# Ledger of designs, part 5: VH-VL binders against ADP-ribosylation factor GTPase-activating protein AGD1 (AGD1)

Target 1, 225 residues: ADP-ribosylation factor GTPase-activating protein AGD1 (AGD1), of Arabidopsis thaliana (Mouse-ear cress) (q9fit8r1to225)
Amino acid sequence: MHFAKLDDSPMFRQQMQSMEESAELLRLRCLRFYKGCRKYTEGLGEGYDADIGFVNALESFGGGHNDPVCVAFGGPVMTKFTIALREIGTYKEVLRSQVEHMLSDRLLQFVNGDVHEVKEARKRFDKATITYDQAREKYLSLRKSTRLDVAATIEEDLHSARTTFEQARFHLVSALSNAESKKRFEFLEAVSGTMDAHLRFFKQGYELLHQMEPFINQVLAYAHQ

## First folded at step 1 (VH-VL)

Design p1 (framework fv_pritumumab)
Fold by ESMFold2-Fast, scan of step 1:
Structure p1 (fold): chain C 225 residues (1-225), chain A 121 residues (1-121), chain B 107 residues (1-107)
Amino acid sequence: as target 1 above (225 residues)
Amino acid sequence: EVQLLESGGDLVQPGGSLRLSCAASGFTFSSYAMSWVRQAPGKGLEWVSAISGSGGSTNYADSVKGRFTISRDNSQNTLYLQMNSLRVEDTAVYICARDYYDSSGYEFDYWGQGTLVTVSS
Amino acid sequence: DIQMTQSPSSLSASVGDRVTITCRASQGISNYLAWFQQKPGKAPKSLIYAASSLQSKVPTQFSGSGSGTDFTLTISSLQPEDFATYYCQQYNSYPLTFGGGTKVEIK
């Protein structure tokens, strides 16, 4: 977005409206993405609970060594597998926590920060505009018959209203520009953080199972007897 | 990279006590049974004790049963061996080893450097 | 207790030689046997598990065979770094027991 002049022209207002619309669309899309991510992390939590249920069922075969069922069905083997499966469940819980942390500390700050600031800045600008317009109208109504102390007050009010209007305009333009410049970076960082968390999760899971591969193969070979 | 580092070995009088530690890194400690193996100067390997990944099951060699206690702290990735009523014949390098089989202390895939315990009168 | 007997207790060999070490269990242990290498002043290193499965990053010159009570470790072409003491270990039942060791020394 380009500004030929930073003033109260129709072109300036049109450009500001376009930026504000862009910021609002970004907020809605980020909120939708956040809701999707939250549903995903809820699913991971339920998956963890299901994994624990599966492991607890297997543990019925891997209890004490003097348990006839555990002894008959390879208790030590079941115990080794249940420990590995519980650890994988722990990795899933770490993934869930990391995704939640990313959403809270990165994506949600973006949604609640810059975009909300734009709405507040627009409210302030609108209020300052009304105040300034009213002050200008009063100033234009001044006549020679108006008392000097009253005229002085109206001139002071106009000056104050103009200063507030200019500050509010600057803040609105700044907020819109900041939202525009940050929206791609913040979103990309949140998405990249999520991908990094998944990479770590799969890597940990692979490493655990890879270390167990000789044992898995040994048990499979024994079972084929 | 899997690393096991023992500490706590010292010179002690017969009847004394020592606590050995083994700091583990590079793997999920709680998923593996651990063992202590000792080697007297110039002698072969002798298994001493084993503990399951959860710490719920322990086993001991007859020579140390009732005197030694194996334990672990999975939050700190550390294995321990509490040695009481030490005898001259307990003099050895004590080595921690990672077991690939949960509660039995079966095959050892990684070993530490060892820590020397000397019991002399 | 399961007793593990290694033979020979020591042997002399030259680089490039084929070396065979045997290990016998006093009772059946299926394939629950491991082989370890120990160099002077160093901790043991795992070579083979389940009688015949090679550990990660162990050279293919090492191989194991056997089941039940009779087991063999073979080094097909002895390298300078292979001069060490070798131990077998059963992990079928507690107490875990090691063989007496076989020292492979330079001829």
Scores: ipSAE 0.000, ipTM 0.356, lowest interface PAE 26.3, mean pLDDT 78

Design p10 (framework fv_pritumumab)
Fold by ESMFold2-Fast, scan of step 1:
Structure p10 (fold): chain C 225 residues (1-225), chain A 124 residues (1-124), chain B 107 residues (1-107)
Amino acid sequence: as target 1 above (225 residues)
Amino acid sequence: EVQLLESGGDLVQPGGSLRLSCAASGFTFSSYWMSWVRQAPGKGLEWVSAISGYGGSTNYADSVKGRFTISRDNSQNTLYLQMNSLRVEDTAVYICAKDHYDILTGYWDYFDYWGQGTLVTVSS
Amino acid sequence: DIQMTQSPSSLSASVGDRVTITCRASQGISSYLAWFQQKPGKAPKSLIYAASTLQSKVPTQFSGSGSGTDFTLTISSLQPEDFATYYCQQYYSYPWTFGGGTKVEIK
């Protein structure tokens, strides 16, 4: 006769519920943040389209080769400004791509990928719990008058169900723990990477315009003559 | 296909001036930032200067700011580095480098092609 | 300025060996890191950009990993033509800065 090991405790159930609630809250927050990021990248894309429209309008205003308006308004100046504005627009498109890659795509993977593993582990755990409970009930129904071959089968089934239950429990606890810690650090890294992308975007724009500042001032001085 | 060929390196006295050239071919020259990188004998790589596709923006290392001027002639597919007030520590092989520009991934300013370099020696 | 520290400064290896070179940035540079190979008297060759993306026509024995401040270049099976000096470069912020280089020499 082997002892059946029954590990169901209030403390374990409380810990499991707390971890599951934490994981679901994290999923919900990531989904909310993902939707916010999609709205932001949509806005950046619209901004880039507007930038290109603005540059095209300036080029159209300047006209073609030997256009009297272009000649009167300094065609070389118009050309230099439109080139710079195209570069600035390109920087905005780069920022959009970086935000989408570093944050939005990763958040979507978090919502769809890691939550799936936790849900699968939970389903396996639930199934194993039901099987174990049924085997336990049959085992507790055993009497001295129960046939020896039937009793042996019930005991074997209980041991098998208990092993499966313990394995499923371990996998669920592991999945919940790993999801929480790993996602926290990956989230912080993604956000920090996005802030770095913004820093680079503003720095690129500033550097371009700052290097052009003497030229801008020269043109403004001519315009005020 | 992409080729970068430097020229103009010479022996110069401290305080002298020198102009380097880099002839580019195999790509749309005006669409890419270009850089100068130098390597002192037996030493590592040091970035010197960069210029935007149409010349509207330039950047310089603090060690050369105010002394060196980067420029380009897109009609000739040529990059230039005007070096003034040369110092002994400016002695190096000067290498022309093409920046990569990938709008789809957002990655900028790594060097995808390099020239062979031209030696500048500053000695008394 | 962002300081780039490479280790080791040199190493000796045999053909077929696995070689690992590390590069550390003094501040976070995300994935804006490139690796270059330079043979004596020759121009540098671009190997890797964005920390882990192989440049066109670069052999698959080369791989890169890392993000933020710590980066690694791995040569899974060293070939005779791989004996060279390797440099990392950050392109996150001007001025562009390079590591001191790692010389891979024949044992």
Scores: ipSAE 0.000, ipTM 0.374, lowest interface PAE 23.1, mean pLDDT 78

Design p11 (framework fv_pritumumab)
Fold by ESMFold2-Fast, scan of step 1:
Structure p11 (fold): chain C 225 residues (1-225), chain A 125 residues (1-125), chain B 107 residues (1-107)
Amino acid sequence: as target 1 above (225 residues)
Amino acid sequence: EVQLLESGGDLVQPGGSLRLSCAASGFTFSDYAMSWVRQAPGKGLEWVSAISYSGDSTNYADSVKGRFTISRDNSQNTLYLQMNSLRVEDTAVYICARGPYYDSSGYWEDAFDIWGQGTLVTVSS
Amino acid sequence: DIQMTQSPSSLSASVGDRVTITCRASQDISNYLAWFQQKPGKAPKSLIYAASSLQSKVPTQFSGSGSGTDFTLTISSLQPEDFATYYCQQYDSYPYTFGGGTKVEIK
């Protein structure tokens, strides 16, 4: 980020306002995304509850030899299917937990958390800005009739205040830039990790069902008799 | 001889507006930042707003942000507080205070060193 | 916001007593702390700035100490005119915040 010359106070103030507005816009967009992620994890949880309800209902047909209805409707076959579906449900809960932890929790930290270094740099910048503003005004108020010793002191004060202001300004810009870079990389890591979690979920589910494919086909062939 | 005198306090209906003034004398007004501090009946002190000695920088307590405006006229040695959308909770004695004082090391030594007597603002139906 | 916690809320003392009032900031404020005296119906009077520096014309019985987060106002020998409410205030950063006050009453 680049700012106007330090001696151009009105444009500098406008640039700082623009920077703060951009940061707030990013915060609001991250908050919107966080809310979307919370909705998604809630949906995954509701889906899991529905899946377990389905599995439990199906399991009622997986009873043993002494249940005539279960025997008539394939008992041991139903037991194998319910075990597999329950295991897939476990994979879904792992996915939900990973999305919640890696994405939603991280985004909330972005939205609500301020970096300590940024807070400290902002405090120093605010103090330096007021001091520089005051020194500048005293300097600009100097008259030809002003005492030479007073004028010399005011000029030295202005130089000192300007140097402190320049250092505080640079430090604040640096702290803000570093904080935003850190947030960006953490955001990308969280999103990428979430996508990897989905990949692992689908791969595990596929592997489980793929290994059962001969059995599924056998049951289907039997049912067509 | 250094003195701050507030004026403008009155009884106002909720939602109304008031403008407070603080007349400074006995010092170079344009050398100092100024603040408004308020105190509700039987309660402690609460900082309201501050302004740099040029008027270029202002700051406000969250409770008044967007409703109050601090300003100054260095040619008349006067500080102002424009109060809009007044609430019952704004009922207080409003006091003018001088500070902080500039330090050439880029460091504040003083907070408030001179206070006015205050002006009472009552917001009631 | 920096929260200022002042203790005690009130105390009773006799003329000649040593009185100690404490003030705690919720975060480091270096030495940017002031103390004020307020009598009923009157404006506050500045006593101390920069945690330990006496304001002009303030009696030497008043002294301040501390830095960072913990601060103390001491009145070494309480006088009749010292019965008042005392406030601490941080001026490290905006918004400026005051302690809740300590009322010093006659025993």
Scores: ipSAE 0.000, ipTM 0.382, lowest interface PAE 22.8, mean pLDDT 79

Design p12 (framework fv_pritumumab)
Fold by ESMFold2-Fast, scan of step 1:
Structure p12 (fold): chain C 225 residues (1-225), chain A 120 residues (1-120), chain B 107 residues (1-107)
Amino acid sequence: as target 1 above (225 residues)
Amino acid sequence: EVQLLESGGDLVQPGGSLRLSCAASGFTFSSYAMSWVRQAPGKGLEWVSAISGRGGYTNYADSVKGRFTISRDNSQNTLYLQMNSLRVEDTAVYICAKDYVWGSYEFDYWGQGTLVTVSS
Amino acid sequence: DIQMTQSPSSLSASVGDRVTITCRASQGISNYLAWFQQKPGKAPKSLIYAASSLQSKVPTQFSGSGSGTDFTLTISSLQPEDFATYYCQQYNSYPLTFGGGTKVEIK
């Protein structure tokens, strides 16, 4: 039991594994969120194209200079409707860009950078563990007949391997802890940013259409007669 | 109009070093991730390294990790690849590639490439 | 690493022919697949992203399909300028990996 203090505990190994699993789960969830957002932004792009098609068709119906049908009612109102619909399409493109920016700049940098640091720290720790285990095995094999200079070298190697192991262990724990401490905050910021982008989009759309309300009501009143 | 122009390719001996550059224009350089892709004579494409728009994060193929360093100077719109401890198998045309969207690493524009030959 | 297997390695065709190239991933990559065209001595040109979306200014004779592990690039009517080598690439995860290429050459 002379070296009991130098051994890794089962609890420490379990804690490290749990922290590594948490870091990987964060990476996978961020990647899934990124992929889902890519699909969402592609859908917004398709929606924009459909909106433009709709507006183009509407313009072909309602807009002729001094057209007898338009002169009686609604020519200027129809023009306002088509302008408003094109503007809504523009807001959709802004939303798409904002959602894409939040994921590219925040989530991908976190996923690629922090996971890489953890993996590198793990590799260093694994190497230090092997070296330390080998040094311990040599030390435990020492006999009374072993030359004093050889025994001194083995003890010095064990001390150096232990120090390197402890430093690598500390760096791995720190890397895992830093990843975990930022985990919740980064995710919540990304989600909050997405919510804010949608709030802004709907607010802009509402304000635009609210300004159109008198003209919408005017057309509806005419149709009800 | 997006343009990418590589330079720095040369003939070097095994164990030597080279620095490649890629001059970018026609887009907001700092907003897009960039990659280096190589192609050995008569062979297919092989991804080498990638760097985020702000330069904070990098990735490398296992075959070059520890030997190559990707970097960028956003003030000069230039991407770099520092290649150390070159091997014969690093002989290839090295091509600069632009990300289609920030950090997705799907490439929408490519440069013409610069030839690196590692031979005795 | 995700292995990308491209088939065939080469094919011979005539102008006006329908050409089909396949690409298979060793694990699921959803729709994170791109297709590139490369002519001898020239840089690759992006054709398709997200398995089926055409890059800007790419002719409509090019189309892509597939999801998960099995993908296809189709050239519905081969033009003289379409004789080139075609590559697929996954961008689902690092390291980014390419197929071995398919050389489309004149009969």
Scores: ipSAE 0.000, ipTM 0.379, lowest interface PAE 22.0, mean pLDDT 78

Design p2 (framework fv_pritumumab)
Fold by ESMFold2-Fast, scan of step 1:
Structure p2 (fold): chain C 225 residues (1-225), chain A 119 residues (1-119), chain B 107 residues (1-107)
Amino acid sequence: as target 1 above (225 residues)
Amino acid sequence: EVQLLESGGDLVQPGGSLRLSCAASGFTFSDYAMSWVRQAPGKGLEWVSAISGSGDYTNYADSVKGRFTISRDNSQNTLYLQMNSLRVEDTAVYICAKDLYEDYWFDYWGQGTLVTVSS
Amino acid sequence: DIQMTQSPSSLSASVGDRVTITCRASQDISNYLAWFQQKPGKAPKSLIYAASSLQSKVPTQFSGSGSGTDFTLTISSLQPEDFATYYCQQYDSYPYTFGGGTKVEIK
């Protein structure tokens, strides 16, 4: 565990500070990655619009049955190619959607949720620390001459304050550990998911075009002749 | 009872290296932070370095940063101080100490080991 | 760094005397202050922690007081074995810092 012992030593505070610094760096890097992904998905959207423009322009060749290009390649050939290109465009849109969804469900929720929980847990810990320190000071000021009923009350207050402090400490450690574990998990999942989405995109595109390969080769052989 | 026994102190030339050891017993070593403190002949106490119970976090005095490395082996209940690029002003008795802060506020010091860096 | 200013640097006293040593921190350290006794050629021995709490088996002639920035170690009646050098130390934050020491000598 990150904390070898739950004590209120300078070493424990150093460990907490290090984890808090790591959580803030994770937040900033996730935000930077999110912004980069947003720019990438915007580029994919622009590319999709360009793809549609290209397909629409190619479809214009289907209008004249007497021009040399239409005679050479015909409506069925052009139709096959335009359908394939439109399907590839839809695959690109699916890729864009999948990347965008990962940012919303994984990275953005992590940034807005888990890091905020760490800050809230720290505030609770700070309040509990003040209460515990006050109770500890009263306890340490006890003398043999202190009335038994007063001493008993101070001991009960110390016990209560210690319990609250330990619970707040545990909650802060838990929040920090959760942020730390999610740091590796969420980042790797986001990257891996993005690569998987690209793999699916290229695989779908490859499979579509591969089925057409014999036809493409026949057309190319004819044109080369 | 808590016991801390230092070893490794020797006479070394300026620029030399030395590794100190501190064998701990009588408490759960891995639960507590440990420190090295030094005392030059005829001078006061100076804190040198500290390490967390897990060994994951360390702290150093500015005078030794980049030259000294504190480490621990919890399986052997042993604390170490690797000292490199030794200077005449590093001449001191080096003492290991158990961190002061705990439920019973106990504090334990070893006997110390003398490191002399000749001019 | 927290600076610890200890005074006096030395004092002369007789057996039975009351001795007072002061320690001042450059910033608030609450009660995270310890006092140590060191005899020539020996390792320090912890006397007081949390500014005013006696370590186990430490004689009752020793007492500590103070909080925040100003602290005092009092020896109510010096014994022959109490002639030594005394140090204060803050353990509020790293780096730990010590006072310059007070040598209690025989008059």
Scores: ipSAE 0.000, ipTM 0.383, lowest interface PAE 20.3, mean pLDDT 79

Design p3 (framework fv_pritumumab)
Fold by ESMFold2-Fast, scan of step 1:
Structure p3 (fold): chain C 225 residues (1-225), chain A 119 residues (1-119), chain B 107 residues (1-107)
Amino acid sequence: as target 1 above (225 residues)
Amino acid sequence: EVQLLESGGDLVQPGGSLRLSCAASGFTFSSYWMSWVRQAPGKGLEWVSAISGYGGSTNYADSVKGRFTISRDNSQNTLYLQMNSLRVEDTAVYICAKDRWGEYYFDYWGQGTLVTVSS
Amino acid sequence: DIQMTQSPSSLSASVGDRVTITCRASQGISSYLAWFQQKPGKAPKSLIYAASTLQSKVPTQFSGSGSGTDFTLTISSLQPEDFATYYCQQYYSYPWTFGGGTKVEIK
């Protein structure tokens, strides 16, 4: 049973219903995920503000100025720490921006309706269905008293209407399948993109702190002598 | 590592036919739309045709519609372009391209295969 | 068909320069725009999609902006390996269409 050969069958109705059900389920899941993403990016923004507060507090403590603690290990080490912490803060802000921009538009598009191609295909299908139904009704009303030339015209019109209907049906199913796949892969791309953003964030953070390791060790060694 | 390798380019006379192939590896071939893009000598890029993951949908540039047929064999991880009624203006390097997450944009490209249409 | 107009067709620049390339669509394409780099004799390389999202492993000197009909690719500090031809592509609707390309040449 080829899908393109289905004609007003229970199978065609089942396929259409299944596609609509799948699309609605995807929409609801995307909406739920979008709300989670908004909460996550808000949390990242609050975290950035906290980072700035922490760095400012550390600087107010003595930040390399002439005091006993800072002088003990040259002050430049404290300066390197505050610079590193500010840099980590900027990495968090970049991550927040990437998550917000990469996810929000795609998730909202999944929630908010069909692509143009699906709308056009649906419009064409609806029109073809009406035309085919009218042609079929006229054909079924033919009587033996109907002139042969008139009957031939009605039969030709039915054949033409059926062909157009079958083409429009196939186009609609293809457009729905393509739209569903497109939305699904756009969602996967958005999720994968955010995971890549996190990888980048942790890599940059690790590399910065790894370079700071000699200074961390100097401070720790001094503190425990 | 994603790799796309085109083959089948040749010198052919106007009105002739030619079939191009693109061997894909490093990704789940059946999950992605695939396209053919061409580039005439010294010119820019022109999209030619696209095919869905399982071949249920195809699209063509107006300049090749009715003459070219895109197809794929997912068991062989191979994309094809059947070119009929070739014209001198079809002379170009034909490049196989993979869509990132469907029918959107191209994240990986092949090196291309040269098709020359002349006497 | 959506026509993509790219400007300029070519430009000359020195290493370290800021380079700006523009792309204009004949109708609204939202953010469905990609940027590609092509070096002579080589396959195109994807740089940016969704108008402003960098592909993985693409250097941070590249950035994209714009929406609707007007789009920009910016190279903040041109490197020797950045001398190439750049193309924009709309993927809003078939047929996919490309800009005419911008050749970035050394001065």
Scores: ipSAE 0.000, ipTM 0.365, lowest interface PAE 22.6, mean pLDDT 78

Design p4 (framework fv_pritumumab)
Fold by ESMFold2-Fast, scan of step 1:
Structure p4 (fold): chain C 225 residues (1-225), chain A 122 residues (1-122), chain B 107 residues (1-107)
Amino acid sequence: as target 1 above (225 residues)
Amino acid sequence: EVQLLESGGDLVQPGGSLRLSCAASGFTFSSYAMSWVRQAPGKGLEWVSAISYSGGSTNYADSVKGRFTISRDNSQNTLYLQMNSLRVEDTAVYICAKEGYDFWSGYYFDYWGQGTLVTVSS
Amino acid sequence: DIQMTQSPSSLSASVGDRVTITCRASQGISNYLAWFQQKPGKAPKSLIYAASSLQSKVPTQFSGSGSGTDFTLTISSLQPEDFATYYCQQYNSYPYTFGGGTKVEIK
């Protein structure tokens, strides 16, 4: 819809109402998405804390040269396992940091940029609407007895208010259109980046555990005897 | 100036029905959500129901859900509350409230009517 | 439902006094909090929305603050026409809920 070409019509009024609904929906969706991102990254942080707790518990279970596992394998197998688990925990913290940057930080950049522009454009539009309505009411109150110089001033004020209103309307529509078109790319980029971060996390975790596979098999063989 | 004028309040027996109206003027009625709020004698304010600008969505307090129906006629600038299966505890002044809106502040009440008294008694 | 706890339920003050009324939500409501003034036999009048934004034609002695769960209405210098009952209301989610009210009486 080209609001720059619209005059005061029923279609224009319906478009303004549609824009208000779109702005509220955008605000709610951004807020919900941000809350979801925040909860997800908090969950990842709690997972990291749990991993460290597990590693500490495992270290308490193992014990020097008296450990039957160390005796059976002639080496500090338990120490190798705890080192590997700590590295996995570090990978999880890196994942949390990357996800937080891609989801929360990028969303904040979108909100501070495009959504903030919508807010400012909306405030300007609301102010311009009030000014224009006041100018119109004053113009409609003109009497035949009104002095020509006073009438000229009121007419000039009406023209100025209308111009400001039309500019504010156009800017609000432009801000909403930019936010709507840009949100798809911002969300897709954030989600894709998050998926890539998970891929790297699992790949690093797999490679580390694959390297430990001989020790895992030796411990399992011992346990089955 | 914004004006909201309620009507339809009356004395009704328990189990009866009543329809309230709120005539709006001074603003573009079809662009704003509207609510009904009630106040029992000597008590505080209690939200009853809300309706979107188009009438496409409605919400109700649990105490009235299934018994009351909010509706609007944008061509007549009028808000309605159909009250069925009335109970003694529904006795209150029913007030029409207009919701203002801005993108960052959400929906908030900016103007109120004077209210209409509904008394449910035998 | 979000419970709104308003305190005090009543207070006595003199013209020129600074009056503070508090409102607590049972869960976070961001800044979606409004304040209303009601005089006996009259409809409520909207004072503040979005926790701190003054409604049109409301005198500057009124101000609001707070976010999340704790909110305050302040009357910096009480005027004779300010003796009334004040209500807070959350509009974060349905059902909308009001505080119990604070009656401001002349001392």
Scores: ipSAE 0.000, ipTM 0.396, lowest interface PAE 21.2, mean pLDDT 79

